# Ledger of designs, part 24: VH-VL binders against Hydrogenase maturation factor HypA (hypA)

Target 1, 132 residues: Hydrogenase maturation factor HypA (hypA), of Synechococcus sp. (q2jir9)
Amino acid sequence: MHETDMTRALIQTLRDWWQSQPGQPQIARVHLVVGQFTCVEPASLTFAYAAQTQGTFLQGSQLVIRETPLIAYCHPCGQEYKPEIGRRYACPNCGSPMEEIRSGRELKIDYIEIDYIECSTNFTPPAQPEVA
Short names: E, the ipSAE of ESMFold2; O, the ipSAE of OpenDDE; V2, 0.75 times the mean of E and O plus 0.25 times the DockQ between their complexes.

## First folded at step 13 (VH-VL; framework fv_telazorlimab)

Design k3 (from r1 with heavy chain T31Y; at its last look DockQ between E and O 0.56; V2 from the best seeds 0.69)
Fold by OpenDDE, look of step 13:
Structure k3 (fold): chain C 132 residues (1-132), chain A 124 residues (1-124), chain B 106 residues (1-106)
Amino acid sequence: as target 1 above (132 residues)
Amino acid sequence: QVTLKESGPALVKPTQTLTLTCSFSGFSLSYWGVGVGWIRQPPGKALEWIALIYWDDDKYYNTALKTRLTISKDTSKNQVVLTMTNMDPVDTATYYCAHLKYDFWSGEYYFDYWGQGTLVTVSS
Amino acid sequence: EIVLTQSPATLSLSPGERATLSCRASQSVRYMHWYQQKPGQAPRPWIYRTSDLATGIPARFSGSGSGTDYTLTISSLEPEDFAVYYCQQYSSDPYTFGQGTKVEIK
């Protein structure tokens, strides 16, 4: 349910951007960064995107998701570590509780790929007048 | 069009509880990525973030004020209520509510619409 | 908690002059946001995401920066630009504001 609503919001963001672009270019791919600690399921998001983009300006475009790992920082140890999502969040070295997250909470557009309409310059050169 | 309006008492006595209501239109707190925040400003001073509530009922408070604050929402009424206990003259300020929107470009929330604010004076 | 320090506290300039406002964060932030406030009015969103102007904001305004150092620039001051400007970060909870820079007429 969350991915559906999120997708709606994402599409609105993309629409706003698309409308502001000169020539309203064809979007080929939307690159999204999704952290592992966001509880967003990439497969569900991809499915929702495919479903909700039908019949829209995003028809045929692809959502490409890059996942970022959960990384925390332990202040007592002065080091980053990777918590085990759903298992252990405390520092593996000293057992301190997770207080600072450095990565894994991201949910943002990284960049958009646009299809370049090959201007087929069918420049038919004007027929050189036959110098009779 | 998004609009927000703060309402509550203009005068509060010390040690009493302040209750402020933010009434809004043009959006719903049932929408993903939407929130409402409270910010205050003492006369001639800087802005201070107080609290916020999201569509999923997730709440955040200013750390220094947390023990005195409660924020809640009534989505059906398009209202957010802030309570602040044990008011002191130092809490005299203009209180603003603001619309919070998720931004996919930054991956952060931002306040895009503000109410006009309501002045609350704490005095005996 | 991220502390934002704005400088200068007050900037006295004449119309037509260039204004440069600084906002320094106690730790690195992803983006900086700016608000304009005039006396007796609510703050208005001015710059989002470090450099994106809010709707209706004139092109004489610009924002830049990264990490801990951010800047708001007014290329040529207009009479309506004299106000207090606040920077704000959303990268860490709690959200914090700078103390503000007052741009006043000389």
Scores: ipSAE 0.829, ipTM 0.883, lowest interface PAE 0.4, mean pLDDT 93
Fold by ESMFold2, look of step 13:
Structure k3 (fold): chain C 132 residues (1-132), chain A 124 residues (1-124), chain B 106 residues (1-106)
Amino acid sequence: as target 1 above (132 residues)
Amino acid sequence: QVTLKESGPALVKPTQTLTLTCSFSGFSLSYWGVGVGWIRQPPGKALEWIALIYWDDDKYYNTALKTRLTISKDTSKNQVVLTMTNMDPVDTATYYCAHLKYDFWSGEYYFDYWGQGTLVTVSS
Amino acid sequence: EIVLTQSPATLSLSPGERATLSCRASQSVRYMHWYQQKPGQAPRPWIYRTSDLATGIPARFSGSGSGTDYTLTISSLEPEDFAVYYCQQYSSDPYTFGQGTKVEIK
């Protein structure tokens, strides 16, 4: 399924970032924004993440998903509207097709929560989260 | 190490069909969130995007050229093929293929690696 | 389709001068990306995500902007900076380019 492949790509992005970090932090949570118009089921993505992170640098971390609603803009009417997902996407006022999506297509990392960072030159570890 | 290379005829006669192949390494079009695009540049002129093909076989064409273009991929050979019909001397340009990758930090795709380009001359 | 309009078409400047290149989008984009191209060469990625310099790009280059208006700035031109610079958006498929701004020696 596409969530499995998507999760693989996400983990590679996280690995590249993690390898570039000083101290290679221990990751607690990965916050992801997922739009309702992405063909992505959050529960399936969370399941794939848990399965694929076992035995990796992401072991024990959680994927936290914030969903965004589908919101479109009708240029002829000059207004936003909320399409009926799975039923009707055209503007309810003038009937023009959905052309501009203002929200609901997001699929991106919001921020990363870190348990702690080891600092080899710091006599007291900076035990505070760092984000991307 | 991502590399791309364009191949095809250097000379095409007007009305003929151009077929260009992009051969690449260091990535696969079976990977989620990747694609290959074609961009051309007439001598001494601006870049013009031509076509895109995504890992899921979604395709997009420049609207001015759409009726003349076909893009396809062969994932097992790491190749993308562009076909452009009814060539005209104004289509003389250097043709580039480029790697397109989804960036989870911005939530957008971007071109990060380009081929060297191949000059295609359409002579009357 | 999002149209990108670059201005000016040509900047004629001397080494040491400041160059300011503008790119305006026909509708709002989240980020603007920039390429440098020298004669006979493929375009080279230069600035990602409006302001992030690509690997090995000198600190005299910077990018800024938001919405529809974006800028690439060269604080003090060096001889190797005379080239054509293109903007590109990735917010909406197809990923369109601007017309280019040529930075040339006066």
Scores: ipSAE 0.645, ipTM 0.750, lowest interface PAE 0.8, mean pLDDT 87
ESMFold2 (binder alone), look of step 13: mean pLDDT 90; pTM 0.900

Design k4 (from r1 with heavy chain K101Y; at its last look DockQ between E and O 0.44; V2 from the best seeds 0.63)
Fold by ESMFold2, look of step 13:
Structure k4 (fold): chain C 132 residues (1-132), chain A 124 residues (1-124), chain B 106 residues (1-106)
Amino acid sequence: as target 1 above (132 residues)
Amino acid sequence: QVTLKESGPALVKPTQTLTLTCSFSGFSLSTWGVGVGWIRQPPGKALEWIALIYWDDDKYYNTALKTRLTISKDTSKNQVVLTMTNMDPVDTATYYCAHLYYDFWSGEYYFDYWGQGTLVTVSS
Amino acid sequence: EIVLTQSPATLSLSPGERATLSCRASQSVRYMHWYQQKPGQAPRPWIYRTSDLATGIPARFSGSGSGTDYTLTISSLEPEDFAVYYCQQYSSDPYTFGQGTKVEIK
């Protein structure tokens, strides 16, 4: 039920952005970046998105997920390496434990695609949560 | 409207255990991506983050204080409780609780609403 | 642990002057966040995500930077701007604050 609750929060973020937009655009695709080291299963998230967007302003839109690999940086060796998820996390060259993660923990919107309009726009506006 | 309020003793003797409660409204700690943190500020000094609890009950503590801290939540009461053992006069500070929220645009959490703070003085 | 070092510790300036506050991280962070605090008050969110002003913050404030070096700029100081400003990172646990820059009247 983790992906279900996460999807609800994602949809609320999208609703807040959508309500702030002139014209209330029709959203075609939501591009999301999901790291391998997040315990988030892309297929489960995609399924929850499809189910929860029925009958909403996101009706008919697609969730598009780009996975990022787990990449760590070994400071003693000065090099990136790819840990073996579920098996070996330390640097294969020097044995230093994993301490700096360069990718694989992402969970964020990359960009939003809307239905095309004349005189194409470069808008993917930044979101700012309400603070008071 | 999001509000938070700290409550607890204004005076604690050295070696005693401090218990602080953050009571909040306008959000639920069962909502994905939400958390509550504790930050303190000794008089005339910088802010120091001390503890954090997330919606999924994950907990984080400032490493310098970790052995003395316990954080817990009661989602049904809209409360977060912090305990800090073995209080010392250097722990005299204003203690704040603050709301944080996961922002899918940046992929980070932010502290956005703060309580007014409660001064805790540690003195014999 | 990411250490945030703010400089200068104190800026003594007159109203109308430009203030530049620096925050250096001990390792790269994705974004820097800023808070303002006046004596006897709770900290207030000021700048999110390096450059996004919190709701109601005047346009004379701006933020910039990337990697390890970030700045908060006040283009023309007003009397209400004299306060302590803290930077904060939330890119890596533990989440840390800088030690503050006090902006005071000359």
Scores: ipSAE 0.584, ipTM 0.742, lowest interface PAE 1.1, mean pLDDT 87
Fold by OpenDDE, look of step 13:
Structure k4 (fold): chain C 132 residues (1-132), chain A 124 residues (1-124), chain B 106 residues (1-106)
Amino acid sequence: as target 1 above (132 residues)
Amino acid sequence: QVTLKESGPALVKPTQTLTLTCSFSGFSLSTWGVGVGWIRQPPGKALEWIALIYWDDDKYYNTALKTRLTISKDTSKNQVVLTMTNMDPVDTATYYCAHLYYDFWSGEYYFDYWGQGTLVTVSS
Amino acid sequence: EIVLTQSPATLSLSPGERATLSCRASQSVRYMHWYQQKPGQAPRPWIYRTSDLATGIPARFSGSGSGTDYTLTISSLEPEDFAVYYCQQYSSDPYTFGQGTKVEIK
């Protein structure tokens, strides 16, 4: 349910951008960064994207998701660590509770790929008049 | 058009509870990525954010004020309510509510629309 | 908690001069946002995502920076630009504002 609504919001963001672009280029791929600690399921998001982009300016485009790991910082230890999502969030060295997250909450567009319609200007050069 | 308006008492006595209501239009708190925040500003001082509430009822509070704060929403009425207990003269400030917008380009929220603010004076 | 420190506290300049406002974060942030506030008014969004101007903001304004150091620049001050400017970060909870820089007429 969340991925559906999120996808709608994403599409709106892309639409606003697309409308502001000269020539309204064809979007080939949307690169999204999704943190592992966002509870967003990449497969569900990809499915929602494919479904909701039908009949739109994004039809045929692909959502490409890059996941980022959950990384926390332990202030007592002065080190980063990787919490185990759903299991243990405390620092593995000192047991301090997770207070600062450095990575894993991302949900953003990284970049967009646009299809450059190669205007094959078939410049048929005008037939040089046969000098007779 | 997005609009927000703060309402509540202009005067509160020390130790009393302040209740502020943010009434808004032009958006819904049922929409994914939408939130409403409260920010206050003592006269001639800096801005301080107080509390946030999102469409999914997730809530965040200023750490220093957390024990005194409760934020809630009524989506059907397009209202957000902030309650702050044990008011003190130091809490005298203009209180603003503001719309939070999620930006996919940055992955962050903006306070893109603000109410005009309401002055709350705490005085005996 | 990320602390934002703005400098200078007050900037006294004449119309036509260049203004440079600094905002330093106690730790690295992804973006810095800026608001303008005039006396008796609510803050107004001014710059988003470090360098993107809000709708209707003149091109004489610009934002830049990365990591812990961010800057708002006014290339040539207009009379309407004299105000208080606040920086804000959304990268980490709690969301925090700088203490503000007052741009005043000399």
Scores: ipSAE 0.794, ipTM 0.877, lowest interface PAE 0.5, mean pLDDT 93
ESMFold2 (binder alone), look of step 13: mean pLDDT 90; pTM 0.902

Design k5 (at its last look DockQ between E and O 0.80; V2 from the best seeds 0.67)
Fold by OpenDDE, look of step 13:
Structure k5 (fold): chain C 132 residues (1-132), chain A 125 residues (1-125), chain B 106 residues (1-106)
Amino acid sequence: as target 1 above (132 residues)
Amino acid sequence: QVTLKESGPALVKPTQTLTLTCSFSGFSLSTWGVGVGWIRQPPGKALEWIALIYWDDDKYYNTALKTRLTISKDTSKNQVVLTMTNMDPVDTATYYCAHLKYDFWTSGEYYFDYWGQGTLVTVSS
Amino acid sequence: EIVLTQSPATLSLSPGERATLSCRASQSVRYMHWYQQKPGQAPRPWIYRTSDLATGIPARFSGSGSGTDYTLTISSLEPEDFAVYYCQQYSSDPYTFGQGTKVEIK
């Protein structure tokens, strides 16, 4: 349910951007970064994207998701660690509670790929006048 | 077009409770990534963030004011209500409500893109 | 809590001069946002995401910065630019504003 609503918001963001682009280029791929600590399911998001982009300016485009791991920083230890999502968030070395997250909360557009319509300049060269 | 309008009493007595309503149009608080915030400004002073409420009913409060604040939404009416208890003359300010939207380009960097005109609330005996 | 400190508090300049406004954060933030406010009016969004001008904002305005140091620049002041400018961060709760820089006519 969340991925559906999120997808709608994403599409609106893409629309706003697309409308501001000269020539309104065809979008081939949308690259999204999704952190593992966002509770966003990439497969569900991809499915929602495919469904909701039908009949829109994004029809035929692909959502490409890159996941980022949850990484926290333990101040007492002075080191980064990877918490176990749903299990243990505290520092594995000293047991300190997770206070600072360095990665894993991302939900953003990384970049967009557009299809360059090869202007096939069918330059039909002007017929050279037959020199009679 | 997004519009917001603050309403409530212009005058509140000390120790009384202030109730402000933000009525808005052009967006819905049922939309993912949308929020409404309250900001106040004492006369001739800086802006101070007070509270936020999001589409999913997640709420945030200014730490210094948290014990006095309650924010709620009525999505069907397109309204957000702020309650502030135990008002003091120091709370005299123009109170603004403002629109927030999730930014996919920055992974959740919110900014207040639309503001109400503000309503002056004077706390005086 | 992230504290934003703007400097100078007041900037007195003449039309046509360059204005440089500073906003320093007590800790690193990802982006800085700026608002303009004139007397008796609500704040207006001015610069988003450190350097993106809001709709309708003239090109003489620019924003830059990273980490803890951010700047709003007006290349050549126009009469309508004299106002108070606030920086704002939304990288960490609580969300905070700077104390403002007043750009006034000399």
Scores: ipSAE 0.651, ipTM 0.841, lowest interface PAE 0.5, mean pLDDT 92
Fold by ESMFold2, look of step 13:
Structure k5 (fold): chain C 132 residues (1-132), chain A 125 residues (1-125), chain B 106 residues (1-106)
Amino acid sequence: as target 1 above (132 residues)
Amino acid sequence: QVTLKESGPALVKPTQTLTLTCSFSGFSLSTWGVGVGWIRQPPGKALEWIALIYWDDDKYYNTALKTRLTISKDTSKNQVVLTMTNMDPVDTATYYCAHLKYDFWTSGEYYFDYWGQGTLVTVSS
Amino acid sequence: EIVLTQSPATLSLSPGERATLSCRASQSVRYMHWYQQKPGQAPRPWIYRTSDLATGIPARFSGSGSGTDYTLTISSLEPEDFAVYYCQQYSSDPYTFGQGTKVEIK
């Protein structure tokens, strides 16, 4: 649900970028960074992306997701720790509640892989013979 | 095409409550990652952000003004309403509403990409 | 609250000159956004994410900076560039604007 609407917004961002590019490149892969402390399910995003890109400028491209861990900082202990998502968020050493999140809230495009394959037109020049 | 338009009274007396409506088209406030904000500008002075509402009904207020502000939305009418209580002559300003959306390049650093024309609100007896 | 201090307050220059507008943040921000405003008009997006020109903004404009120090540069002023420029941060609530730099014709 969230992922479907989020994917629509992502595709619009990609469309705006694509329209600004010279030559309107063929996109091979979109690399996304998703933090564990988002309400985003990678499998749901990938499914929504595949469904929503059919028949568009993103036809045939893949969404590649890198997940970042939830990492918090415990000020009383002066060190980072990894909360147990869905179970315990407080510092395992001193029990203080989770206050500062240092990783895990990312939701962004990392980079876009472009496939610069020039497709043939109706007037393709004659090819040189090359058979094994 | 995204458009926004502010409406409300041009003249308000001190202590009265100001109600401003932002009517917009070309986007929906039910769309993930979309928000509408209010910015004001006293005559001849700098811009001041005052309030923001997101698609998920998250609300943010300028801390100096927060106790006087209420923001709400009606997604079906494409409207955002701002209420500011206890108006004072120093609140005389042009009030703008503006669109913003989630920026996937920065993990949510926003900027106001479309602005209304603004409406001047004068607070005087 | 992050205070944005723009300098100079007013920049009086002639067409063809280079303009350099500074915006200093009281705390580190990830990006700086810039708006242009002419009298009687709403602000217009100009530079976003520190260095990305908004649609239709001429290449004589550029933005740079990181941390607390950000700059908008106009390589050669044109008559239409005389306006007030505001910087803005969205890294921390409240989402503050600088007080503006007025670029005026000498």
Scores: ipSAE 0.594, ipTM 0.758, lowest interface PAE 1.0, mean pLDDT 87
ESMFold2 (binder alone), look of step 13: mean pLDDT 90; pTM 0.904

Design k6 (from r1 with heavy chain F104S W105S; at its last look DockQ between E and O 0.04; V2 from the best seeds 0.00; counts 0 for: pae E 17.4 > 2, placed apart)
Fold by ESMFold2, look of step 13:
Structure k6 (fold): chain C 132 residues (1-132), chain A 124 residues (1-124), chain B 106 residues (1-106)
Amino acid sequence: as target 1 above (132 residues)
Amino acid sequence: QVTLKESGPALVKPTQTLTLTCSFSGFSLSTWGVGVGWIRQPPGKALEWIALIYWDDDKYYNTALKTRLTISKDTSKNQVVLTMTNMDPVDTATYYCAHLKYDSSSGEYYFDYWGQGTLVTVSS
Amino acid sequence: EIVLTQSPATLSLSPGERATLSCRASQSVRYMHWYQQKPGQAPRPWIYRTSDLATGIPARFSGSGSGTDYTLTISSLEPEDFAVYYCQQYSSDPYTFGQGTKVEIK
C-alpha cells in the first residue's frame, strides 16, 4: 500500500513536469533514487507504476530505480556502518544507537529520459555549423 | 555467464596516455546494483584498486591517482573505458577489470568476476 | 586509508596440514574478503563477508574474525590449495588489499 500512494505522488509530479515541457514529449524512462531507509521495495514500486500508468501519458514508460544503502555514522567508533534493516540499527561494534544517517533517506526523481522524434530526414543542412 | 576482457596497448612510453577498454558480456551495466572496477597489480606486488563506475554513472577513483584517471561506460556496447594520463614506469602493471556485485544483506560490494588481465609496460 | 597486513608472508606446508593465514587491518573494518590467485591468473573470489564461501569453494576453507583481526583457515591442505591469498576491505576508499600470503609446498 505504501508503494501505491508513492506511485500516485510520483505520477502527479511527472504530470506537472510533463505539462510544463514544450511539445509534451513521450516519456521513455523515469529514473528514481530510493533509499533503503524509506521502507520502499523497488519491485513493489515498479509493479504499482506499471499498473497505474496504463492508459495514461506514461503508458509504455519504464521506471528505473537506483537504491541507495542505509549508511550511518557511529561517533564513539568514528566509523560508518550499515544498519541491519528491520532488525537492528545500533552500531554493531559498540552498541551506540543510530543517530547520524549519511545515506538511505532519498526518495526523488533523478532524471527523465524522453523519446524525441528524428527532426531531420532528407534535409541538407546549411554550410554553417549546427548548434547542439 | 559473466565474462570480462581487457584490451589496450602492451607498451606505453613515459608521459603518454594509456587507454584501456573492458569488454564484457553476461550482464548489463544499466542493471541496478552493478558496477565495473579497475584493479592493477605491479609485477610481484599487491593488488591496487584504481577506479570504479556504477550502473547510475557514479564514478570513484583511488585518491592517489584521481587527477590522472577518467572512467566512462558505453552500456549499449557493454564496454568500460579507463584513461590514465602521464604514464610513468612505476605504473607498469597487469590491469584487470572486474564485475562488482552488491550484497543487500551485508550492504557491501565485492568483485566476483575478473578479466584475465592485460600487462601494460611503461618504458621506451 | 586502511592498511591490511598479512602474515606470514610465506607459509610452507605439506598436503594434509592445517594452514592459518592472518590479515590485520590498521582500522576496524566491518567485513574481510579473501581472494586466491595462482600464477598467470586473475584473482578469484574465495571468501566474502569474513566467513561466507564463494560459489564452489570447498568446505575445508573457513574464515573468521572481527574488528581488525581476520583469519583464513584451511583445515587440511590439498595440492590445488597452494597459491597466494589476498585479503581485501571494501569499508572505505581506497578499497585496499593486503600484500598476500603465499602458501607453498614444503
Scores: ipSAE 0.000, ipTM 0.468, lowest interface PAE 17.4, mean pLDDT 82
Fold by OpenDDE, look of step 13:
Structure k6 (fold): chain C 132 residues (1-132), chain A 124 residues (1-124), chain B 106 residues (1-106)
Amino acid sequence: as target 1 above (132 residues)
Amino acid sequence: QVTLKESGPALVKPTQTLTLTCSFSGFSLSTWGVGVGWIRQPPGKALEWIALIYWDDDKYYNTALKTRLTISKDTSKNQVVLTMTNMDPVDTATYYCAHLKYDSSSGEYYFDYWGQGTLVTVSS
Amino acid sequence: EIVLTQSPATLSLSPGERATLSCRASQSVRYMHWYQQKPGQAPRPWIYRTSDLATGIPARFSGSGSGTDYTLTISSLEPEDFAVYYCQQYSSDPYTFGQGTKVEIK
């Protein structure tokens, strides 16, 4: 359910970008960064992507997921550590609760590959106006 | 252009439930990485973060207020609703909704667009 | 909970003077964000990611810091700079604001 909704959001984001591109290029691959602490299962997301992109501008495109590990910072110890997701989040050295996450919550489009251009392009989401 | 507008009652009686609606335009909560937050400010006092909701329906609440808060979204209407139960005069404040900007390089968020705020007075 | 303490509470200065605003976190944070607020107005994003100026913000503003200590600096105060400035962290839940520093005209 979660991956389904995320996929919908992803497709919409890609659509907005795609519509803004001159010539509406064919997307070959979408590179996504997914943190381990996002509750997103890469396999499920990939499946949802394949299912939901049928009959769309993304049909035939591939979702490529790069995972980032959960890394927390223990202030008492002054060190980073890797929490055990679903098991133990506290610092393994001192037992302090997890307070700061340095990595693992990422959820972003890294870059997009289009078919007629050999070079990968960095994804820039549709610009939202900046407050002056 | 991104705009947000808060709506709800200007006056609430103690123990009653406050319901505020944030209506926005210029963005969608179906967009990847988008979030909307609520912040309040008592008269002459500091800003206080209240709640957040993201495009994927992930929700976060101020710990001290968590038991009283519910945040929800209606993407089709471009609205976010905040409910706060058991209102007290101490909850008198200007309530803001704000758009959360995601920075992909750092993974950080900050509030880049704010509504004008709505003053909510809790009084008998 | 990460507590942000801003100092001073009030900074009284004249136009043309240098302003230095401090924000101290009870724990290390990754970045600090700053907002400006004028009376009767909503806060506005001013500095994000510690040192990046929001769109349209003059170059006389700057941000710096790391760990627990962050600073917003105005090299030469202009009349329009007199306002309240809030720091904000988004590194850990709950996300918190400082109590604000009021920059007022002397």
Scores: ipSAE 0.018, ipTM 0.613, lowest interface PAE 7.5, mean pLDDT 89
ESMFold2 (binder alone), look of step 13: mean pLDDT 90; pTM 0.903

